# Miniprotein binders against D-amino-acid oxidase (daao-1): the designs that were tried, part 1

Every score and structure here is a prediction.

Target 1, 310 residues: D-amino-acid oxidase (daao-1), of Caenorhabditis briggsae (a8xj44)
Amino acid sequence: IQERIPDSVVTIIAEKFSPNTTSDVAAGLIEPYLCDDDVDRVISWTKSTIQRIQEYMNEGNPGAESQEQSGYWLQSVKSVPKWLEVMKNVKILTGNELKMVAKRPEHKFGIFYTTWYLEPTPYIKWESDKFLKNGGKIKNSKIQKIEDVEKEFGLFDVILNCTGIGARHLIGDNEVFPTRGQILKVKCPSVKHFFIDDQFYALLNDTTITLGGTADRHQWDRTINPKISEKIFQENCKNIPSLRSAQVISSHVDLRPSRVTVRLEAEPDSKVIHNNGHGGSGITLHWGCALECVELVKKVLAGKPGISKI
Below, numbering starts at 1 at the first letter of every chain, in headers, positions and changes, except where a header shows other numbers.
F, E and O are the ipSAE of ESMFold2-Fast, ESMFold2 and OpenDDE, as the mean of both directions, binder to target and target to binder. V2 is 0.75 times the mean of E and O plus 0.25 times the DockQ between their complexes.
[cut] stands for letters that were removed.
The coordinates of atoms that the task and the answers printed are left out; those that the model quotes come from them. Centres of patches stay.

## First folded at step 1 (miniprotein)

Design EH1
Fold by ESMFold2-Fast, scan of step 2:
Structure EH1 (fold): chain B 310 residues (1-310), chain A 80 residues (1-80)
Amino acid sequence: as target 1 above (310 residues)
Amino acid sequence: GSKIEVEITVEDGKVRITVRYNGKTVEFEVDSPEEAIKLAKEIAEKLAKELAEGDPELVKEFLELAIRYLEELLKEHKER
């Protein structure tokens, strides 16, 4: 909004900020996961996010030549989703190539491809620094009801609801639900490619590897289950045997804000716009959704003659 | 002036309480919402005594809201 709407004054109000958010723990690989069923929307949003990553690499991350990563996706049932058209170096593995990387009877089909990734914490810092340099304001607070925003912080022309799981509580959006994911962070510098199958994944970060996977729908428990961490580690070691020598760093639980469809819309006759329900694809969809949100802001402002920007 | 500001932040199970009053800042960090509620009540009583004749009811009302907010956060953690 700040970059696209001149003379706007933007205030971000949140309970948690980086480096203590669930986004800071995310692997940061650009790939649709547990998100909207509207494939064309997902593709469009993902393309926009990739463009933003290119800008990040060029301006905000000196020394990082490319935030690109290649790897394997092995499947029990063949699937070549349309969103692969966004990726680079897409190759369906030949029988011999598949035999070299397959580690389980269910690894019957394989795709190799190159995508983008972000280290979430430095990326969020880059966005935040840009936002503050351009006059943006950040306030740390927990809001119980959306009506309380203007009581505490003064009048706004538009209110953007980006609360994720909080949307269920704050605005009564009962279609929002958690998908509990537990992950394990390890160090294993010899692993050079990401590896994904139907149940488990190993995704590369700059100094660690994110191992998953659980995706427990409608589960709210933020407590780490050590047995799940052990299973995630052992199962990923079957897919990538060199992980047996890995140094285990930490376990994390993430409540992914799920919804059958992403809610990106303005409330009728209201100054409230919703941007939530991104599931496991928050990073993948973030910039595309933000750009579409800007257009909704412009429409809300245009529909209220005489409203001043604050 | 006599402006009172209370800021409550919950991060990864830890609770931070920041109280600003008459240009002075006091910050507390505790490992649980339950501990935070206990601490908030002690702070409320101390400030109420200091402002007894100047504006004791507004001080009590403001700090009572902070205590209720923390009680609600503790309920959320219990229901998980």
Scores: ipSAE 0.000, ipTM 0.072, lowest interface PAE 26.4, mean pLDDT 65
ESMFold2 (binder alone), alone request of step 1: mean pLDDT 66; pTM 0.539

Design EH5
Fold by ESMFold2-Fast, scan of step 2:
Structure EH5 (fold): chain B 310 residues (1-310), chain A 93 residues (1-93)
Amino acid sequence: as target 1 above (310 residues)
Amino acid sequence: SKEVEITVEDGKVRITVRTNGKTVEIEIRDGKLTVRVTEDGKTYEFTVDSPEEALKLAEEIAKKLAEELGDPELVKEFLELAIRYLEELLKEH
């Protein structure tokens, strides 16, 4: 909004900020996962995010010299989704190539490709720094109801609801639900490619590898289960044997904000715009969704000249 | 209740921390750091004119505020942002 709407004053109000958010735990691989079923929207949003990553890289940010990684996706049932058109160096593995990387009977089909990734914490810092430098304001607060925002912080022309799981109680959006995911962070410098199959994945970060995983729909439990961490580690070691030498760093549980469709829309006859329900694709979709939010803000401001302040 | 606000405008960074009975305002402008503490109706203010001393003082204040507010990560992240802006100002000016 700040970059696209001149003379705007933007305030971000949140209970938690980086490095203590669920976004900081994400692997950051650009790939649709547990998100909207509108494939064309997802592809469009993903393309916009990739363009933002190029901007991040081009500004010479420390650690942003390379935000690409290549790897393998092995499947039991062949699937070549349309979103692969966004990726680079896409190759369906030949029988001999598949044999070289397959570690399980169910690895019957394989795709090699190159995609982008973001280290969540330094990337969020880069965005936050730009936001603050351009006059943005950040306030820490726990909001119980959307109505409380203007009571506590003064009047706004537009309110963007980006609360994720919180949208369920803050707005009463009953279509929002958690998808519980547990992951393990390890260090293993010898692993140079990501590896994904039907159940498990190993995704590369700058100094660690994110091993997963679980995706338990409608589960709210934030407690780490050590047996699940052990299973994630052992199963990924079957796919990538060199992981047996890995240094285990930490386990994490996140509640991915799921919804059948991403809610990116303006409330009728209201100053509230919703941007939530991105599931496991929050990073993948973030910039594209942000750009659509800008257009929604412009329409709300133009459709009701002098939107009433309460 | 606690409230932390950061504002950046025209090379000036202001951090305001409000908690029960105490308000701390930290202002960084042109390499100068001013801290104003208001508690029980009494206000104390001090200023450091050296950019290097301002950076050092900002780090010390961040540490003390983190201890006092009982939420060290929140206070630390806001203060680190302010410190980074001070470093950028020193670098460019």
Scores: ipSAE 0.000, ipTM 0.239, lowest interface PAE 17.4, mean pLDDT 68
ESMFold2 (binder alone), alone request of step 1: mean pLDDT 66; pTM 0.556

Design FD1
Amino acid sequence: SKVRITIEVSDDPELALRIFEAIYRILEEHGVTVEIEVRDGKVRIKIEVTDSPEAVKKAVEAIKRVLEEAGVKVEVEVRE
ESMFold2 (binder alone), alone request of step 1: mean pLDDT 64; pTM 0.509

Design FD2
Amino acid sequence: GSKVRITIEVDDPELALRIFEAIYRILEEHGVTVEIEVRDGKVRIKIEVDSPEAVKKAVEAIKRVLEEAGVKVEVEVREK
ESMFold2 (binder alone), alone request of step 1: mean pLDDT 67; pTM 0.548

Design FD3
Amino acid sequence: SKVRITIEVSDDPELAKRIVEAIKRILEEHGVKVEVKVEDGKVEIKIEVTDSPEAVLKAFEAIYRVLEEAGVTVEIEVRE
ESMFold2 (binder alone), alone request of step 1: mean pLDDT 64; pTM 0.539

Design FD4
Fold by ESMFold2-Fast, scan of step 2:
Structure FD4 (fold): chain B 310 residues (1-310), chain A 80 residues (1-80)
Amino acid sequence: as target 1 above (310 residues)
Amino acid sequence: GEYTLRFEIPDNPEVMLELFRRMYEVAEKLGATLEIEFRNGVMTVRVRLPSDEETAREFLKRMEEIAKELGLKVEVEIKE
């Protein structure tokens, strides 16, 4: 909004900020995961995010020198989703190539590819610093209901609801639900590629590896289960034997904001626009969804009395 | 010693997979540790060798041979 609508004044109101958000613990690998069934719109949004990553890299920010990685996706049931067309170096593994990386009887099919990734905390800092430098405002507050925003902060022309899992109680969106994910962060410099199978994954961050995982739909429990962490570690070690020498750093639980379909729409009789329900693909879809929100904001503003429609 | 190798990589999965296979085989044989980064079609490999100067020379020679056989351009930077 700030970059695409001249003379806009933007205020971000949130209870928590980076580095203390759910997004900060994400692996940041760019690919659809636990999200919308509309393949074409997911692909479109993902392409926009990749373009934003190129901008981030090209501005020469410290810590943005590398934003790509290659790896393997091994499957028990063959699946070649259309979104692979966005990725680079896509190859269906031959029998011999598959045998070199397969570690389980159920690893019957394999795909090699290169994708992008974002280290979430430094990326969020880059976006936030740019926002503040251009006159954006940040306010710390916990909002109970969306109508309370203007009672506390004054009148706005448009309100963007980007509350994720909070949309369930904040606006009564009962289609929003959690998908509980538990992960383990480790250090293992010998691991050079991401590895994903039907149940587990090892995704590379700049200095750590994110091991997963779980995807427990409709589960709200934020407590780390040590038995799950041990299982995640042991199972990933079966897929990547060199992980046996890894240094275990920390465990995390994430409640991914899931919804049957991503909600990206304006309320007809309201100044409220919704952008939520991205599930496990918040990072993957973020910039594409943001650009579409800009178009919705322009339409809401054009419909208001006293605003020129030129 | 510490070394940096930069490969210009085409969008070709066969070449990528073969490069990784050969590079890891040589690294294991010679006791090298690798850190790999990708940016804008360039793969940067940071190499640490706990071995003598002769072993380092052998490693670099084999990396250059692999690049030549796969039709890849490689640049070598020595930081010792």
Scores: ipSAE 0.430, ipTM 0.791, lowest interface PAE 2.4, mean pLDDT 76
ESMFold2 (binder alone), alone request of step 1: mean pLDDT 76; pTM 0.689

Design FD5 (from FD4, 14 letters changed)
Amino acid sequence: GEYTLRFEIPDNPEVMKELLRRMKEVAEKLGAKLEVKFENGVMTVRVRLPSDEETALEFFERMYEIAEELGLTVEIEIKE
ESMFold2 (binder alone), alone request of step 1: mean pLDDT 75; pTM 0.676

Design FD6
Fold by ESMFold2-Fast, scan of step 2:
Structure FD6 (fold): chain B 310 residues (1-310), chain A 80 residues (1-80)
Amino acid sequence: as target 1 above (310 residues)
Amino acid sequence: GEYTLRFEIDNPEVMLELFRRMYEVAEKLGATLEIEFRNGVMTVRVRLSDEETAREFLKRMEEIAKELGLKVEVEIKEKS
């Protein structure tokens, strides 16, 4: 908003900031995961995010730990989703190729492809630094209701609700629900490809690998379960035997903000715009959704209602 | 109490380093921050509930400013 709307004064109000946010524990691999079923919207938003990542990489000085990453997706039931069209080097594995990488009876179909990844913490810092440098304001505070924002902080022309799972109680959006995910961070520099199957995944970050996973719908428990961490590690070792020598670093729990459809829309006759419900695809969709938010802000400022569907 | 800190900053890298270090101290001491950077000046509004932690915070800010070669202006408000 700040970059695209001249003379805007933008204030970010949040209880926590990087490196202590849910986004900081995301693996950062670019692909749809536990998100909207509107395929064309998701593809459009993902393409925009990839363009932003290319800009980040090309600037060469903001930390720039984004790169291309290749790997395997093995399935029990064949699925070739349309979003693969935005990926590079997409190859359906032949019988012999599949046999070389399959580690379980369930690995009946396989796809090899190349996508992008970014390190969430340095990327968020890069965006935040640009925001502050260009006159943005940051305030750490916990808001209980959207109506309380203007009571506590003064009048705004537009309010963007980017509260994720908090949208359920902040605005009473009962379609928002958590999908509990537990992950393990390990170090194993010899692993050079991501590996994803129906249940487990190993996604490469710059110095660590994110191992998952769980996806427990409607579960709110933020407590790490050591038995789940043990299972995640052992199961990923079956898929990638080299992981047996990995150094275990940490475990994390993430409540992914799920919704049957991503909510990206202006409230009728209101100054509130919603941008939430991205599930496991927050990073994958972020820039595309942000660009669409800019258009909704322009419409609200011009006295026009926003549109949630494309 | 409420405090307003102002830093005059010529170098963007110094500004970013100041922000990082200030955030770390605030998180450790339970301070709430409101930060704005405009036209070479970083303005920070700080709320701290405890007088002892306020003294520690201001001392840390002064040390950070000195290490980064910056001058800081402090304004104290009695009424929150």
Scores: ipSAE 0.000, ipTM 0.344, lowest interface PAE 12.5, mean pLDDT 72
ESMFold2 (binder alone), alone request of step 1: mean pLDDT 76; pTM 0.689

Design FD8
Fold by ESMFold2-Fast, scan of step 2:
Structure FD8 (fold): chain B 310 residues (1-310), chain A 80 residues (1-80)
Amino acid sequence: as target 1 above (310 residues)
Amino acid sequence: GDSKVRITIEVSDDPEDALRIFEAIYRRFPGVTVEIEVRDGKVRIKIEVTDSPEAVKKAVEAIKREFPNVKVEVEVREKS
């Protein structure tokens, strides 16, 4: 918004900031995960994010590591989603190739592909620093209702609701719900490919590997369960035997902001625009969704009925 | 009554330093509203507390204890 709308003044209001957000726990691998069933718009948003990451790589990774990564996706039931079309080097594994990497009876089908990666925490910090340098404002506050924003902080021309799971109470959007995920971070430099199957995954970060996982819909419990961490580790070791020598760093629990469909729309008769419900795809969709938010802001500012500047 | 006190800390001309200090304050005082402002190459951190002389004094003392080399200014404004 700041770069695309001249003379805009942007204020970010949030209860939590990096490194204490759900985005900081997420792996930076770019692909749709636990997000809506509208494949075409998800593909479009993902493609925009990939383009941004490629531009970031071409700038020399000024704040965060970014790179292309290749890996394997093994399945019990064959699925070749449309979003694979934005990936590189997509290859359906032949019987012999599948046999070489399969570790379980349920690994019946396999896909090899190359996607992009962007390390979340240092990237968020770099974007935040740039935002502040260009005159943006950041305020730490917990808002109970969206109508309280203007009571506390003064009048705005547009309000973007990017509150994730908070949209449930802040807007009353009952379609938003948590998907509880527990992960384990380890160090194992010898692992060079991501590995995903129906239940578990090993995703490469800059200096660690994120091992998962759980995806417990409608669960709010943020307490780490050590038995789950042990299971995640043992099961991923079965898929990638070299992980047996890994150094275990930490366990994390994250409540992914899920919704049947991503909500990216201007609210009728309101100055509010919603951008939430990305599930496990926050980083994957972030730039594409941000660009579409800019267009929605421009429409709201053009004086559509129901929008008031008070 | 309904008033708020704003404490302004001028720390540096580097936004990264301001974020680091903001995070330290946020972790220690999660109930306090904190704002980072950059103007004319100067970075200021504004902290707002509820209308309580004791809370203001504790916040100022804690800030000076954690960040002895920063300038601290206190402004009282009536909140409607």
Scores: ipSAE 0.000, ipTM 0.300, lowest interface PAE 16.1, mean pLDDT 70
ESMFold2 (binder alone), alone request of step 1: mean pLDDT 68; pTM 0.564

Design FDH1
Amino acid sequence: SKVVILIEVSDDPELALRIFEAIYRHGVTVEIEVRDGKVRILIVVTDSPEAVKKAVEAIKRAGVKVEVRVEDNPEKALEEARRFAEEHK
ESMFold2 (binder alone), alone request of step 1: mean pLDDT 54; pTM 0.371

Design FDH2
Amino acid sequence: GEYVLIFEIPDNPEVMLELFRRMYELGATLEIEFRNGVMTVLVVLPSDEETAREFLKRMEELGLKVEVRIEDSPEEAKKRAEEFLKKHE
ESMFold2 (binder alone), alone request of step 1: mean pLDDT 59; pTM 0.419

Design HB1
Fold by ESMFold2-Fast, scan of step 2:
Structure HB1 (fold): chain B 310 residues (1-310), chain A 81 residues (1-81)
Amino acid sequence: as target 1 above (310 residues)
Amino acid sequence: DPEQVRKLTEEIRKLADEVTKLAESGDPEKAELLAWEILFLAYEAEDLAKKGNEEEVKELARQIEELARRVEELVKEHEKK
């Protein structure tokens, strides 16, 4: 919004900011996961995010040596989703290639590809620093209901609901629900490819590997379960034997903001625009969804009685 | 012509199914690569159905015809045992 709508005054109101958000826990691999079933929408949004990552890479941001990684996706039931078209170096594994990487009887089909990733915390800092330098405002507050925003902070021309799982209570969006995910962060420099199968994954970060996973629909428990961390570690070690020598760093629980479909729409006859329900694909979809929000903001502003031009 | 592109997309999906059957009983590596290429062409046909460029549609039709011929050759080779 700030970059695309001249003379806009933007205020971000949130209870928590990076490095203490759900987004900070994400592995940051660009790949549709637990999100919308509208494949064309997802592909379009993902392509926009990839373009933003290329801009981030080109600016030579500190700590961003490479924003690409390659790896394997092994499946029990063959699936070649359309979103693979946006990936690089996509290869269906031959029988001999599959045998070299398969570690389980259920690894019957395999795809190798190259995708992008974002280290969430430094990326969010880069965006936030840019926002603040250009006059953006940040307010730390716990809002109980969306109606309370203007009671506490004064009138706004537009209000964007980007509250994730909070949309269920703040907005009354009953279609929003958590998908509980637990992950383990480890250090293992010998692992150079990501590895994904039907249940487990090992995704590369700059200095760590994110091991998963769980995807427990409708579960709200934020407490780390040590038995789940142990299982995630042991199962990933079966897929990547060298992980047995890994240094375990930390466990995390993430309540992914799920919804039957991503809600990206203006509320009728209201100043509220919704941008939530991204499930496990918040990072993957973020820039495309943000660009669509800009167009929705322009429409809402154009409809206001006192505004002659935007 | 969206209707023509839709028909092409349907034919590509039929060819993909046929090649997948060959992967199970014939040359799995060759059938797998062709099935993958056909799936990508099917997705391109769907995109063109929404955008509608006649020259791109004609080029896609030629690529589909070439793939159909290669699938037919694989079927004949398989039948010859």
Scores: ipSAE 0.000, ipTM 0.133, lowest interface PAE 21.3, mean pLDDT 77
ESMFold2 (binder alone), alone request of step 1: mean pLDDT 68; pTM 0.545

Design HB2
Fold by ESMFold2-Fast, scan of step 2:
Structure HB2 (fold): chain B 310 residues (1-310), chain A 81 residues (1-81)
Amino acid sequence: as target 1 above (310 residues)
Amino acid sequence: DPEQVRKLTEEIRKLADEVTKLAESGDPEKAEELLEKIFKLLERAYRLAEKGNEEEVDELIRQIWELLRRVMELVKEHEKK
């Protein structure tokens, strides 16, 4: 919004800010996961995010120029999804190549590719710094209902609902539901490739590796289950034996804001625009969704008598 | 609760000694007992972290995970036989 609508004054209202958000513990690998059924829409949004990452690589803090990683995806049932078109160095593993990396009987098909990733905390800082330098405002507040925003902070021309799982109670969106995911953060410098199979994954961050995982639909329990953490660690060690020497840093439970389709739409006869339901793909889809929000904001402003400014 | 942190620290040291003895004996039944004790301790540590004392308890959780890793490695080594 701020970069694409020059006259805009933007205020972000949230209960928590980076580095204390759930987004800060995300792996940040650019890859569709637990998200929208509209494949073409997802691909389009992902391509836009990749373009933003190129800007981050050029303008970010030291280290940002290295936002790429390669790895393996091993499958029990062959799948070559369309979104692989946006990835680099995509290679279907030959029988011999597969045998060299397969660690389980169910590893029957394999794909090698290169994708992008974002370290969430420094990336969010980069975006936030740009936002604040251009006159953006941030307000710390716990909002119970979307109707309360204007009661507390005054009138806005447009309100963007980016509340994730909170959309269920804040606006009564019954299509939103949690997909409980438990992960483990470890340090193992010798691991240089990501590894994904049908159930488990090891995704590289700057100084840690995110090991997963679980995807328990309609589960609200935020408590870490130590038996699940053990299984995640043991199973990833089978896929990447060098992980047995890893230093375990932390465990996390995330309630991914799931929905059959991402809700990216303007509410009829309202100033509210929804941007939620990204599931496990919040980072992957973020910039594409943000650009589409800009177009929705323009349409909402154009459709309101006396609200558009020069 | 500082007392709970001290108790966790002491239990960790005790388990570390037991893991060292396991490395010398290679006893599979002892390995199973240690895994169960480590899991119970890990569960207690996570519950304590939820109530506060995050930084200090996080370090203890890391140490408990190190014990778990060592026991699992010993089990794998024994199976190799």
Scores: ipSAE 0.000, ipTM 0.253, lowest interface PAE 16.2, mean pLDDT 77
ESMFold2 (binder alone), alone request of step 1: mean pLDDT 76; pTM 0.692

Design HB3
Amino acid sequence: DPEQVRKLTEEIRKLADEVTKLAESGDPEKARDLAELIEFLAELAQYLAEKGNEEEVKELARIIEWLARLVEMLVKEHEKK
ESMFold2 (binder alone), alone request of step 1: mean pLDDT 67; pTM 0.519

Design HB4
Fold by ESMFold2-Fast, scan of step 2:
Structure HB4 (fold): chain B 310 residues (1-310), chain A 81 residues (1-81)
Amino acid sequence: as target 1 above (310 residues)
Amino acid sequence: DPEQVRYLTELIRFLADMVTELAESGDPEKARELAEKIRKLAEEAQRLAEKGNEEEVDELIRQIWELLREVLELVKEHEKK
């Protein structure tokens, strides 16, 4: 909004901020996961995020190594999803190549590719710092319902609902539900490729590896289960034997904000625009969804008597 | 965009591998038809490497993925035999 609509005054109202958010724990690998079934929308949003990552590399993280990583995706049932068109160095593994990397009977098909990633905490800091330096405002508050926003903070021309799981109670969106995921953070410098199969994944961060995982639909439990952490570690060690030497750092539980379809729409005859339900793809889709929100804001503003079209 | 042209080429190789699998699964005539479509896509990719714009590259990528899905479905159907 701020960058694309001149003279806008933007206020972010949230209960928690980085480094204490669920997003800070995410692996940040760019690819669709537990999200919308509208493939073309997802691909378009993902492409926009990749462009933002290139901008981040130049402006916010110029001394860092490439924000790219390569790896393997092994499958029991062949699937070549359309979003692979966005990726680099995509290759279906031949029989001999597959045999070299396969570690389980169910690893029957394999794809090698290169994608992008974001380290969530420093990336969120870069976006937040840029927002504040350009006159953006941040307010720490726990909002119980959308109607309370203007009661506490004054009138707004547009209200963007980006509340994720909170959309259930804040606006009564009963299609929003959690997908509980438990992950393990480890340190293993020798592992240089990501590895994903039907149930488990090892995704690379700057100094750690995110091991997963679970995806328990409609589960709200935020407590860490040590048996699950042990299983995640042992199963990933089967896929990547060198992980047996890894240093275990921490375990985390993430409630991914799931919805059958991403809700990105302006509410009829209202100043409210919704942007929620990104599931496991919040980072992957964020910039594309943000750009589409800009267009929705412009349309809402254009529909108001006396508002100049920008 | 040289980077987009590079992965267009890789996607086309991707398609060729799947068509080879279809031929091996017992449908060589359908594989020949699909190979001809891939040849035309490869020619278009080469043209775009010389004079293409971003919209034309995006459209070609969409065509490649549509064809790949078609090939994958056919491979799965013939594996059931």
Scores: ipSAE 0.000, ipTM 0.244, lowest interface PAE 14.4, mean pLDDT 73
ESMFold2 (binder alone), alone request of step 1: mean pLDDT 73; pTM 0.611

Design HB5
Amino acid sequence: DPEQVEKLLEEIFKLLDEVYKLAESGDPEKARELAEKIRKLAEEAQRLAEKGNEEEVKELARIIEWLARLVEMLVKEHEKK
ESMFold2 (binder alone), alone request of step 1: mean pLDDT 67; pTM 0.529

Design HB6
Fold by ESMFold2-Fast, scan of step 2:
Structure HB6 (fold): chain B 310 residues (1-310), chain A 80 residues (1-80)
Amino acid sequence: as target 1 above (310 residues)
Amino acid sequence: SDEVFKRMSEHIQRAIDNLRKAMETGDPDQIEYAMLQLFDAVWELELAIRSGSPEDLRKAFEQVKRAMEELRKVLDSEKQ
């Protein structure tokens, strides 16, 4: 909005900010996961995010190596989703190649590819610094209802609802639900590729590996379960035996803001626009969704075609 | 396998107990929470099926059967 709509004044109002957000816990691998069923929308949004990551690599992350990683996706039932067209170096494994990497009877089909990733906390800082430098405002507040925003902070021309799981009570969006995810972070420098199968994953970060995973739909429990961490570790060790010698660093629990379809739409006859329900793909879809929000803001400001609502 | 099966059994039993209690209160929020617990139990079953041995699969299917029987009892108690 700030970069694409001249003279806009943008204020972010939130109860928590980075490094204390749900987004800070994400592994940051660019890949559709637990999100929208509209494949073309997902692909379009993901392509935009990749373009933003390239800008980040060139401007915001000097001295870092390329924000790319390669790895394996092993499957029990063959699936070659269309979003793979966005990825680099995509290769369907031959029978012999599959035998070399498969560790379970259910590893019957395999794909090797290269994708992008980012460390969420420094990336969010880069975006936030640009926002503030260009005159953006940040306000810390706990909002109970969307109606309270203008009572406390004054009138806005448009209100963007980006509240994630909070949209359920703040807006009354009953289609929003949590998908509880527990992860384990470890150090194992010998692991050089990500590894994903039907149930578990090992995703590379700059100095650690994020091991998952759980995807407990409709579960609200934010407490770490040590037995789940042990299970995640043991199961990933079956897929990547070298992980048996890994140094265990920490466990984390996150409630992913899920919805059957991403809600990216303007309320009829309202100044409110929704941008929520990204599930496990918040980082993957973020920039594409932000660009589409710009177009929705322009429509709300114009009102009905040809009508300006300042 | 054993740990996943044990967690699945505990989640399913907890979900049924919560649903039974919620239906007695008639509170929509309580009923919704109980349904969320049941969905969690289904995910535990999926994990057991994917990571388990043939013995674990058999145990998982028996646990689902018991859960369905308990759910039917809860639903039958709401006839009016």
Scores: ipSAE 0.000, ipTM 0.106, lowest interface PAE 21.3, mean pLDDT 75
ESMFold2 (binder alone), alone request of step 1: mean pLDDT 64; pTM 0.458

